# VHH binders against Outer membrane protein assembly factor BamC (bamC), part 7

Target 1, 338 residues: Outer membrane protein assembly factor BamC (bamC), of Kangiella koreensis (c7rcp6)
Amino acid sequence: CSWFSAKDGTEDIDDRYMKSQQDLELQVPPNVKQIEVQDRYRVPEGVIITNRNAKGKALSLDPPQLLLVGGDGVREDSEQSHPTVWVRHQDTPFMNYVSRFMMQKNIPVISSTEKQISSDWISDEDEDIFSQYIGSYNLDGQRHKVTLEIIGQNANEVAVQARNTQSQRLVDDKWVTMNTSKTVASQFLNAFLGFYDTERTKEARERILEEGTINVSLGTNSQGQIALIAERDLIAIWEHLPSVLEDLNLSVSDRDQSAGIYYFNVKEPETGFWAWLWGNDETNAKVDMEPGDYQIHLAATTYGVSMTFKDEEGNLLDSNLVTKIYPEFAASFKSRGK

## First folded at step 24 (VHH)

Design bb2 (from z1 with Y113H)
Fold by ESMFold2, fold request of step 25:
Structure bb2 (fold): chain B 338 residues (1-338), chain A 124 residues (1-124)
Amino acid sequence: as target 1 above (338 residues)
Amino acid sequence: QVQLVESGGGLVQAGGSLRLSCAASGFTFRDYIMAWFRRAPGKEREFVAAISWSGRTTFYTDSVKGRFTISRDHAKNTVSLQMNSLRPEDTAVYYCAADSYGYYFDTPSRYDHWGQGTRVTVSA
């Protein structure tokens, strides 16, 4: 029915967000623990207490220039003079997401190009949601112009930079020029990143629900190492991997989306009559691998994504082992699109 | 019954100005982005301009930037296109369009509702 279809679109907007944040369009990305206490202003990426830890239960409001931490597929570039992050991104034009962000959040735009979009004045007197994501001190009696720009790109990542290009303060009913702010730029960048992560996740979930077979072949990654190759985008494979591993009775022990790594465990097999009697052998790994901890490294390729298997220490598995386990992985991936 | 009704088309000389208007009914106007598209003789529909539900965010195709202005009036449930410095190349049927959650605002196939169009002819 229709409400099942709406559930797919609504899953990223849970009742907790809707009931506690009236008319708030920008929400924290999925799989991010919601921070418990943050009076008046919310940061799009939740549970950031310090730049290092995104799992905290309380938010520390430390110095300006705080960027989002703990967003999967996002890493800070601290060597830039303006707030800059590298975002894992597929071949779709990245600026489409920036223009969608501007439109969806009613951010006034004065110019747009294939690499840059610049806002008109943003102030706290604007009746929109965006003002709720910038600290009130920086908007109270102030207005700002900001720019989002692509400053670098490769096959796996896009570097997006935010700049606060003009700022003014209201003095005696007149707007007077003031110094621009890296804090305002960082807050704007964080708002965009929250939007981007939410929309990327929704798009991936819709593609997962779409009827489509995932074919995996044996090949090599960009470094010439043996790998499994899928002709699908990176986020689709990333979202399917937990289900594939579970289908093969392999336990996900950890994951690092910014590095593109899944960590999994192969448990000791249970054998014999008593294991059969209690059904314990039905949870044995469905691939012929030594018990232990392993890694899968995902990387974008010209035609899709490579999956490189490594042991606990990060050393490549030998080609005989990868060739031996490949059929079960390929079969599990193929069943995901049915 | 959803309805978009364009008006204000006609014949105008090059360098002149014209204002198109589109009256919306049968849906909650404030929840929709609004756009103008045009179809020149012998060509496909092309994007002209779009405006967010609040009116604060606008996008234009390059050929009309600086000459055309899109605006909306929530009290009248109308969207308007002020066209200045008109050129013969602007001759087309202009269509008003509305989309809920206007994610792909420059793509005609993504719009929910369309008007019947109003003809604009720019001579000389």
Scores: ipSAE 0.228, ipTM 0.680, lowest interface PAE 3.9, mean pLDDT 75
Fold by OpenDDE, fold request of step 25:
Structure bb2 (fold): chain B 338 residues (1-338), chain A 124 residues (1-124)
Amino acid sequence: as target 1 above (338 residues)
Amino acid sequence: QVQLVESGGGLVQAGGSLRLSCAASGFTFRDYIMAWFRRAPGKEREFVAAISWSGRTTFYTDSVKGRFTISRDHAKNTVSLQMNSLRPEDTAVYYCAADSYGYYFDTPSRYDHWGQGTRVTVSA
């Protein structure tokens, strides 16, 4: 179970897509009817999607679906003729997010309904906007219209489809109609998904701050391995875990958002072995773990997020140890992060 | 001092039109999403319309779509709401609001600045 997130930078969308596909730990079932919590690489807000050497290239008219996941709970519907994703969504009208996206990104809108929002012309006249929304197809002298539409809904998910409805190119200072592109639609959808993820993350953070409590239980991950189970979505746990680790005086050494992995270090006690038990050093780890480097692997489950603990080599920690550290982690998750 | 001053409210018959205006001062107008909210008697404040920084993007609550148009003038630091085909249910105090964040623009709590409101009454 992994998901990719990049907060900033310039990336080739194709490379990212390929990387995301290759690095998926869990296969997404092709069947749209199967509702599963899936962890995939996502397009985060702030990422600029570019196409290297885009000048002089034509848009691909029939590109493969190059959709990146917009976080936990997003899955591609590959059976659709147009770029389509199923998004886990229940709490707010989905199109509000699309509206927010359009507003935030200053995209002109032709029409907006409960199920569909259509852009006006998105052109290279607004280079920053164009590059973000059209991505690698930021070619000079083009403009595009895109529509996002809800094409399906179930109890837990909304199917969102993107369509490039119109495209034009500038020829001798006149706009001439050109063929539409599924790739343009995909890139736009990806841009939206990045935004969506950001918004959902923000909402999750706010909820955490408001509620202040995340319930954690001892359980098993999808592989039957001992894990802590947090009763929140992956985004919430991912965002909150650094605070928990900090609270426990564990140092985050690294994180892999693409894989859903946190790396943390248990410091050697300054005043001897297990000094934390005797309260002499506030900087000591507040968990009974041996000094060293460890990993926490996060994965979405039916019941929340599994946190699987591993050592530096990637071996599963002993069940007794996980059981031992459970109370401290649980307590920390219940505490309002500073 | 930040000020949002609404004007243009009044009494109008059903099917009539009004144009509300909000004059903004005391802040960088271009850095804010502008919105209109309304509060009907006995009801909570509700979102009506919003307009992006550049004015290129607009958003409306469903009940006013096709009837209301929000616009802004950067030169004058004003935001306007053209209200056509008014209905009795549109009767409310209308408020101008400004948001610098650009998130959750349909939520009142996200707006930094508010006007005092202008009353719109639509008679049957």
Scores: ipSAE 0.019, ipTM 0.375, lowest interface PAE 5.6, mean pLDDT 76
Fold by OpenDDE, last read:
Structure bb2 (fold): chain B 338 residues (1-338), chain A 124 residues (1-124)
Amino acid sequence: as target 1 above (338 residues)
Amino acid sequence: QVQLVESGGGLVQAGGSLRLSCAASGFTFRDYIMAWFRRAPGKEREFVAAISWSGRTTFYTDSVKGRFTISRDHAKNTVSLQMNSLRPEDTAVYYCAADSYGYYFDTPSRYDHWGQGTRVTVSA
């Protein structure tokens, strides 16, 4: 589900699925047999994992790590042995969101610290936690413990790792230890990330409504490139930018939320004998830019969000041009907060 | 009418125990996360403990971990706070709260309903 479906802003994320299933049970028509999706990547029964002699890179028998890296401000850390993501986060303690997730999903917790939260047994009754984001995962006859841990932090990001610490399967009414799985960890992490994104989006919306005006200044991005700096969080700027572009008679052509990029078009001015009659034509771009396609790259900075402008080919716009368009953008952002 | 009625507060010596109870009425108890907050003299209201709908998930503020236990009884529509090893710094008015949203269980502003509070005083 595209987080941002509307050109003029973020559609309300339907977070009903994140709420305890109080809603009316999806009436599945009586004749629709739920396709038992067998985990295609489960080690077939009887495969003796002899870890002993393989001289080469131990082929992980675990299915490839599938993380939802498509969220805004989330990137995978592929160098880690366990599912790990870097999440853009600055405002509140990150682990509060983990706690909120656990509470919201009614996941039992064994331990909770500032850096780590460990679940108790998650069983088949909690299957929906895993199936929501990356497909159906049948926990029937299984239970798992999972840990979320902060394994790194910088000024703008937190590295979060998921680990499946214990697993059991029910055999003849007895719980028997089974191998842990990176897949289980990944699914859990994905579930959390979905929650996190939803929650952050909601918070951003609330802030936009409460904080009023967005101040924009000329500055530099993290790479030292000229950029506009907006004094709000990334989600807020992402949400407002379509409206700003619209105010400036610029047309959003596309967006990449994962990359934090907006694509917009500058229309050709109406030229002709009668153009002078319509000089204040509300249809012309309100910025002094050449007609064509452009990009805005958004990134979190210490001071807010940097907006880096690029041409269609991805080259930086001239600093003079960025300086020239700055007042119009700043004015538009400021007006939206009223 | 929605009601949350706290009980069980009182004077106790340091190291002692108290059990607070909150009786809920006027709303669907099972649909709410329940929590305890406290307000010490001269301080702001702070989060103490919360319990999920089913009671499977609990969280505590750091200062009470290992000493306090939150529980709920759906049959009686009650939430309880067992407080052991009480300290003078635990002295406060304790409030029961109910939250239907469930996301910000540690944030007072997100709770829909509040009790009148019960005073707990821990003497040195």
Scores: ipSAE 0.435, ipTM 0.801, lowest interface PAE 1.1, mean pLDDT 79
Fold by ESMFold2, last read:
Structure bb2 (fold): chain B 338 residues (1-338), chain A 124 residues (1-124)
Amino acid sequence: as target 1 above (338 residues)
Amino acid sequence: QVQLVESGGGLVQAGGSLRLSCAASGFTFRDYIMAWFRRAPGKEREFVAAISWSGRTTFYTDSVKGRFTISRDHAKNTVSLQMNSLRPEDTAVYYCAADSYGYYFDTPSRYDHWGQGTRVTVSA
């Protein structure tokens, strides 16, 4: 995954800053939230943090909202009289995503076809409808009808147009016609596109997690240390590891996704007649490890992902121990693929 | 315990009408979208109609648009499907379903809860 490989940029700079910080890392037990404070001197690997529109000192929200959906594969079509974008899309009928958006956001629909969905009146007095889409956009005392339409399509793209078809404002408890708005249409289109991008990302992640078997072998990490190796995406291993640990009766005590670390515990075995009677010995660890706290460090490799085992203090586990526990981990991982 | 109980199925002549009802219990009804699906003999379940938690947003499969109407009653925790101008092709077991996420309203595998179904037979 690229967010783990971003360390190359920090090594040159961090050598000057990291001398004393590396000493501190050995003494601080990591928690998910405490790691955030401890890592304030480093930008998290694998992501570029953009604090878009966060200052709040100026009122100029107009330029960032007119054309902006940064969801990759979106381009404006300025030849159209209404806000229109081309969206990268190839598989499931695109209008399914529009109708799902309307349903999930409780947007009233007056008509729906394979290429067009038109809303009934939407206003801010509807309890949840606009509060989820328009953070700074105020629609007090107004209501609008909007249409989303597919106006063009090719093999890899769909042109989606938004129109504000009717608008009214509340004057003395009566709805009075007002001019329609390109801004309302643009904001609605952007809200849909943001939602679409989010859901497509979730669907892609689900596909990755459901695909293929997870075969694990013994090998070495990039530092030459003994590790378990999987030829799968890092996210697949990360998301399946809690289930693998649970299958082996090992308890996850903490995790740090930005560092790629899982912390787990091996409990003292329960033995004796009463443990047998109540079935408590059936929860004993299914790997031959000494009781205690351990870590698994995930890192991307040329061929997939390495899983390096360490003790509570962060010292490498003995190669004999890793070799001994490997078959149980490999068997549990193999059962996770579909 | 969650329960969805369908009623109102039966035998009807082509061109006739039926009203299906689904009583919901064991969950916060107003937080769920509701839907009807159907299974014709020898076929898989297919989407019929869905309604948002407020009742303002509805979608229908093309073959029933203009003939079927989905509605919900928050006071009675029920959803209904008014089926008019029935055709022999509408013969199926009809299922009530509920989902809290409310996005994949047309996808059976995405629904949290299902009823046992009610049989509708439309004779020529």
Scores: ipSAE 0.475, ipTM 0.832, lowest interface PAE 2.1, mean pLDDT 75

Design bb4 (from a3 with S30R)
Fold by OpenDDE, fold request of step 25:
Formats: C-alpha cells, structure tokens, sequence
Structure bb4 (fold): chain B 338 residues (1-338), chain A 124 residues (1-124)
C-alpha cells in the first residue's frame, strides 16, 4: 500500500512498493498462539492490470485502477477509455450472465437490453438480505450507478465495458452529485468477472458429467429417500469421500465407519470487499448449502453406494437441495475416480 | 407443507388489465427469488418475470417489458404481477415459482416450488 505512505505525493508508487522492507517480525509473546496470518483475501489466479502513472509523477490520491483478468479466455482491451475486457464466450447469450449477476447480488436494475444493463443506485444504505455483499459499492455516504455494455463481438469473444454513469455523496442528509470514477467501474467489472468465471465453471462441470461416464447419479436409497448413487463399492466410496469433501471446501468433522456415516461442516462464507469483488472466496463451500453441520450416510446398494444427506439433527435434507448439490459432488467424484 | 397459490386470473378484453397474486407458505419467503412463468396452449412454459429477495431487482421477458410489473410483499408473503395493456398472445396459464438458488432465474429447472397456475384469457 505504498501510495498511502507517500511523503509528498511525488514518489513513484512502484518504487516504494519494491523498496518496502519487511518490518521486524512482531515477536509474538510465548503465550500467544502464533497469529496465523490467514491470507483471507487471496487474489484469484489471474493477471491484475494496473494503470500506473509514469515514474516520477505525483501520486494519485485515488486508489490504483485494477482490472482483474482472471480465468481462461479473458483479456483486457487497453485501447478503450473505460474498463473493457474481451471474454471468450459461445452458445449462450452473454447478457444473461450479466442479468444473473445483477439478480444474485440483488442490484437494482433500471434498464435491461440485449446489449446493456444499467443499475440503479447502489449504496450501503440499502436494507436487504444481500446488502453486505455490495463490496466496493458499500461506500459510506456514497451511491453509484453502473452500466455493463457489450461494445464488440467476434466469432468467439464478446467485449464487455463497464461505466460508472452517476455518483453521489451524502452531504447534510442530501445527495449531491460527485464525479464518476473508472475505479468504481473497474471494481464492478471485476465483481462480474468473478461471478462469470464461477458460473462458467459450473456449466463446464455439468457438461463433463453429461458427456462422460457417469459415476454418480441421483437416485434413492433402500428406504426410498433421495440420495446420490455412486457406482463403486462401499470401501472405495468411504476412502474417497474425505477428498471429495475437501475438494468442495467442506470440512470433515467426524466419521463412523461402523455406521457408515461422515460428518462434515459447511463454513460460513467470508464476507467483505475482496470476497465480493472476486466472487466466491476460494475457501468458501463450492456447494449451495447453508452454513452448518451435516451428515452423509453411506449404504451399499445393488448398483453401488447410496449417499444420503442429513442435517445436524439427522433429518433428511430437502430433495431440492440434494438435487442442487448433485453436480458438484458428481464432478468431484469423477475427478477422483480417474 | 410448501404452498404457492395463484389468484387473479380470468377473462379480460384486449387492452385491459389484471393483477395476479401468489400466496406463499411453508417456506422462508424472504430467502427465495420469486418468479412468474406462463404456458400458452401448445407452447412450452416460458419465463415472464422475476424479483430478487429484497424486491430491488426485477427482470422481464422482452414481450412484457413496460406492460407487466412484478412486486412482492414480505409482510404478506405474496408476489404479484400487474399486467397492463394485455394482448391475446398473453393468454396462458400463469405460474408462480420460488427459487432459492439465484442462478439461471430465467430457466424453470432452477425453481424449487411451483404453484398450480391461474388461467388468463385475453379476448380480441
């Protein structure tokens, strides 16, 4: 964060960053458990492109403009005056993903067309179930409107541009117009790209399951209850299930081999600026389950092993929920069975 | 038991208006995206409108934009569809649906719960 430490605002941000010496390791008193520096905000694998001022120029008071170019098939269009990326995309209308993003993040929409979606005001004053997920838009005393637009298309790629169209700050209980920011636009675009990557990954997994050998299917256990059916023996499933759970960012809390039961925990999703900006934290569960403790009951069947899901109290999970988590479990098992 | 009960359907002349309502029970209403779908005679079920958890985000199929408005009332656990400037092509059975997933809200396969539907007939 070298730009925050500039003495006179004329130092090159990059040089300071490079010269930043690791301060002396804080000696943790012997009785204090080593502060596990939980890198809570892992930058997703990708290229962060920053607009840098030329060396020797005055430091901007604004945070660096960062555009996350992550995932396969995303590249920045640096020739554009506004944050723009080319995204490899085929088969499905691209704007559907933008719509899904807006819906998922509970972002109000003023207009939606085949080429453009415009938000209404996004601010921290919003009182809703997802207000905590507005990330970079949760600016105290500010609100912003943003637009995503398709500005180009070729055979395999779509160019998407983000614009901050309006901004206001609260002064004496009145909203006053302020300058728009490319930073706000970039942050919004980054948030979308994170969502997009997640969504495309899920779709890819589903396709793989459809085209490949199906090792896990939706079915019923011996009691007629909804379950996942794995076409392997009980020992194999028992041995692989911990790895599958780990792969899905689920934590095994206990197991009872005699009863054929695994206990696992769904972690609470990390909330905050970075989590929203990049989508799901790598530490978040890769299944659509509520945080809490769960059970998997394994039983041999004629066709393999049934996996029955239960909550902490031992009640059957809703069939719809099991159906929702099925693709992720199936994909994980498939990857482990190779 | 989960229930979605639609009401407000009926016969209306072209250019007229109807207000559909869906009463939800048996699940945590606030945790679901709500939507309206419709099925016309001889056609597949199609997306009409969706509303986010808080009600702040709404989307519509192109053919109903500017004419239909989706809203929800958390106090009453209801979702409504105000339909104005109705056309004969709007004739269909309208279904209320609930989605906890939040992805692919324009696809029926993602919705957890469905109502039985209410019939809307628009005469020429």
Amino acid sequence: as target 1 above (338 residues)
Amino acid sequence: QVQLVESGGGLVQAGGSLRLSCAASGFTFRDYIMAWFRRAPGKEREFVAAISWSGRTTFYTDSVKGRFTISRDHAKNTVSLQMNSLRPEDTAVYYCAADSYGYYFDHPSRYDYWGQGTRVTVSA
Scores: ipSAE 0.401, ipTM 0.777, lowest interface PAE 1.4, mean pLDDT 80
Fold by ESMFold2, fold request of step 25:
Structure bb4 (fold): chain B 338 residues (1-338), chain A 124 residues (1-124)
Amino acid sequence: as target 1 above (338 residues)
Amino acid sequence: QVQLVESGGGLVQAGGSLRLSCAASGFTFRDYIMAWFRRAPGKEREFVAAISWSGRTTFYTDSVKGRFTISRDHAKNTVSLQMNSLRPEDTAVYYCAADSYGYYFDHPSRYDYWGQGTRVTVSA
């Protein structure tokens, strides 16, 4: 359907209306309550689930983006010459989502790198559903090449830019070059952003509700101390922890189930030619910790389990150390849900 | 009864070429993405290449880009991997895989069906 287009060739008003309608649809999530005037679209204080009386709770490293972001972690970068947005993203390589978008929409790819994916020709004559919709919004008889590229990133944000790199139209059965278009680039970027938001939301829900997957994030325990956090029951974490320690070449030295404590040892590294020759360095600890004895304190929380790391004397490990070892522990736990 | 049967493996000198083929049966071939994975001695399975339902979208691991070409033939229900400019590092057992969901195309744990594998050995 060519909704909101004029039949008689009033092209300027049609172009403006199409862009305006697309922006409105992208700004209004499904099932959201709408109001008639912009001035009255406000959220009263107190309807946000926050506890203003909570004191001293330090912000920890963000949980995976799929758990915290619900469709509004995107901001435009209007200083760029091509359509560009900053997207809140963490944990996985962002380009994986671009690759999945291209694959899922059957968009032909001519090149792919760790920061850029470029399409081959996309036209309205292709059988793939996405190509059909792009063609209809850019008039029939056109084909375009587009590129999505990461042009910058911060710790928690990625700047993704779309470029329309080549455009042609069909004139008398011949493809004739035409000027490229920011509108085509914006439409492509918006299609990707819609895909990303939908898939990120599904992944967040699946992560929370999926049985058999053990995902671990960095956060704090109920006492505000740095800890690894799992959205699983205490019994599951308790049962898996010995295997996780073994994966990391760490030895369980003792445990106290009533107290929820595992004790483990980090052995002295075996190095040098003779260790290499006999393969003994392959049994070295897979985490960057000083040799010694350590403790892991498990505690059930309202929403899962916290794992707090302590030294032999029971003192908390520094947050930098916990952050450094977290990826190896998280990876080992994750392998349990394959 | 789903079957994926690979063929075309063998011994080849560095710089040579091989073409792997995977014959599919027991499912609606056009509804599945197809992929090749490989397992080198002492290593885990790694992604090599994937191809979309229509055959228009392909992805490759970096080490094979420009040398390998994945393709599919809906009339024959086959997926192929043309392997050119082979290197000793390409020595592995190559597996054909199929998945109907297609989202995690580079994750071996996400594939519905697997072949038995075909061995490729590249000599220096």
Scores: ipSAE 0.303, ipTM 0.762, lowest interface PAE 3.2, mean pLDDT 74
Fold by ESMFold2, fold request of step 25:
Structure bb4 (fold): chain B 338 residues (1-338), chain A 124 residues (1-124)
Amino acid sequence: as target 1 above (338 residues)
Amino acid sequence: QVQLVESGGGLVQAGGSLRLSCAASGFTFRDYIMAWFRRAPGKEREFVAAISWSGRTTFYTDSVKGRFTISRDHAKNTVSLQMNSLRPEDTAVYYCAADSYGYYFDHPSRYDYWGQGTRVTVSA
């Protein structure tokens, strides 16, 4: 029926005949991807559908820990009694990401359903890695239980709510009950959102890189300047370009991803009998360009990406030169597909 | 040199219990998540249970939830599956698996190492 049910009976479970023990054994650090919550809340390209107070105004009025809602695809639901965000998501069951988060961060789980996952006690001393991400809620002498639950869903977004269900502090070597905290719930929710953003970004990049053959043609960029054109996502060309340059014996000297620019060098050729004898001419540039430093400017176009070649000063290379080097670039790109 | 060796399989009547064990060697046990999968006659390998590096986090397929318990022992480099209230549908070859990445813990294609399996038959 409805996945919006509250889980007030989270500790009650109908499997008492099981010998269930969840004690923390001492462990060395897990071999897992690290989450940097404060810097890792962005969402992959293609996140454009959420259009409900997702920006601006809500960012300034929310608790500092929920500032992760500033990116497209994540927005706060301020009408809920517990920290809640709407997350853009389709296809794969959303709870798979919650399960993966709990598993990856060694968060102890008491119960798990299609709509909610509840933790056992979480404290600072239980984590080699998690303490770096959970921040202030993981204060010395405290432990908490938290639930993540789907409380709403439509075709393109899921409402995820965090509840701090139990909290205790250590007083004279005894755990004493303390009030639950929306701050602890928010910090836990933010840790999950950082994890989710990281994994969705990685999945999107892997999907794009697994696309087929990269075909490159001659054409013009949006400003009418001669360019190499690929009918692929910008990230695919960006990620493959260093390998293409290396295949052509060209050295990447620098890059500026925010500007979409690769800088590369064409070295002086090694020629003559001695170069031939030692095989050094096999490392000569495979394109007919004058030695020096050059730039490739990538820009998204209506149908793909344009690659515009410029000299060290940023001046456009003439069309005859671009036409002359194009076949070698196109051949190298073509070898990059599946 | 990597080995995962399952034991504890056998014949049991419906409603009974079995405890499977998997001894691991040739890799750093504490850096791996551990899981159990099973293959019933005529079916594909399916996820049964997984346990995190520390042993604090476990997940189960729905059909065994409440009946099976996965655990691990770092001192002995073993992972175990306590199987209670067994049903004829639990009849399968059970496999132990290990993965260092642990993200797709319910996908058999994502595991680094596999055991040879131990047969469990539930009669009546």
Scores: ipSAE 0.355, ipTM 0.784, lowest interface PAE 3.0, mean pLDDT 75
Fold by ESMFold2, fold request of step 25:
Structure bb4 (fold): chain B 338 residues (1-338), chain A 124 residues (1-124)
Amino acid sequence: as target 1 above (338 residues)
Amino acid sequence: QVQLVESGGGLVQAGGSLRLSCAASGFTFRDYIMAWFRRAPGKEREFVAAISWSGRTTFYTDSVKGRFTISRDHAKNTVSLQMNSLRPEDTAVYYCAADSYGYYFDHPSRYDYWGQGTRVTVSA
């Protein structure tokens, strides 16, 4: 994706406009797409912007970006002389993520402190690793030094600022000084914020997948209908469901992230001599349900997630059936913590 | 088989210098980040320095910044640690390490391969 704002012809495109959406009633998985308006750039047909903290900005000429689930909020600090954002962050030293960004992206580093990391020259010789984040227009015959710095903190937020501290262009085999660029600084900041959001999301998902036993109980959803209840986030249950269904020899036939629905199939049982001979009867569904297509509707609640079972037509399953299959689902969810 | 062989340790007076070297074999050197860790008597293994696979990115623990320099040589498959202005607190066994992932470069548990270590003693 080309979310960096770089152009030939010296137009100054300010890419500091960013929007975040951190408080969703229903947390949407990363593969859902959403369109958002851009203030500084014309909006091309088909532009899609995510609700993610750092990559929420879209440019009029850019391809669609994936919708991402927001963890930490991001807000721009437009009062600063250099591109600056406030990022929600707690628990670990924020600069660890800047250091990891520099290391993993092979960005040359001159100096590092607890509050600041400064690069050496970044040029187009870094193309095989780095150019995807800055864009080739800014690197063709140019090199830049950039700094990321913590310039402020409060209890729940860190202000990170990017500065383009030196820039040069190649003229007749000699590097000559050129003006520094807020566009280069903003592109660098956006590259870091994208990295940060991706890694925080991955760390959160790893924690969810490594957490202990998932206990599921019978209860009711917000409409009073029988449902399975888990005291976990919607994304945790969403990501565990394929494994739960597979454990029960049920196949996912489709899923609709925007609606929070999994579609699954209960296949016809295999019986008789050939099933016995090849062991195929061991792939029969581990729940006592009629063969056919079914739905699981997930809804986030204040204290967890409800899972409501419906038939192919979307009608609620009988309470007795849900109660009958509940032990197998509960056992499979419980095993997710092992 | 993978081998990381450290050399260059020894006894040195405070304020002196040493250069540690680590010869790597049995893996594709250019695909790994390299690091130095150390273990002082009675302490856990701690991060000293790391260098990216290209050699362009380096990080150091605070106590050695400005005194130690990590470098790598892809032609010789070696990583080196130049240690200047040595202090008695730098006394430790120094370990060379390699990791293909590199995200948690300051966490010893995240490294794929380790050398046997070379002892550095800095006399008061």
Scores: ipSAE 0.317, ipTM 0.767, lowest interface PAE 3.4, mean pLDDT 75

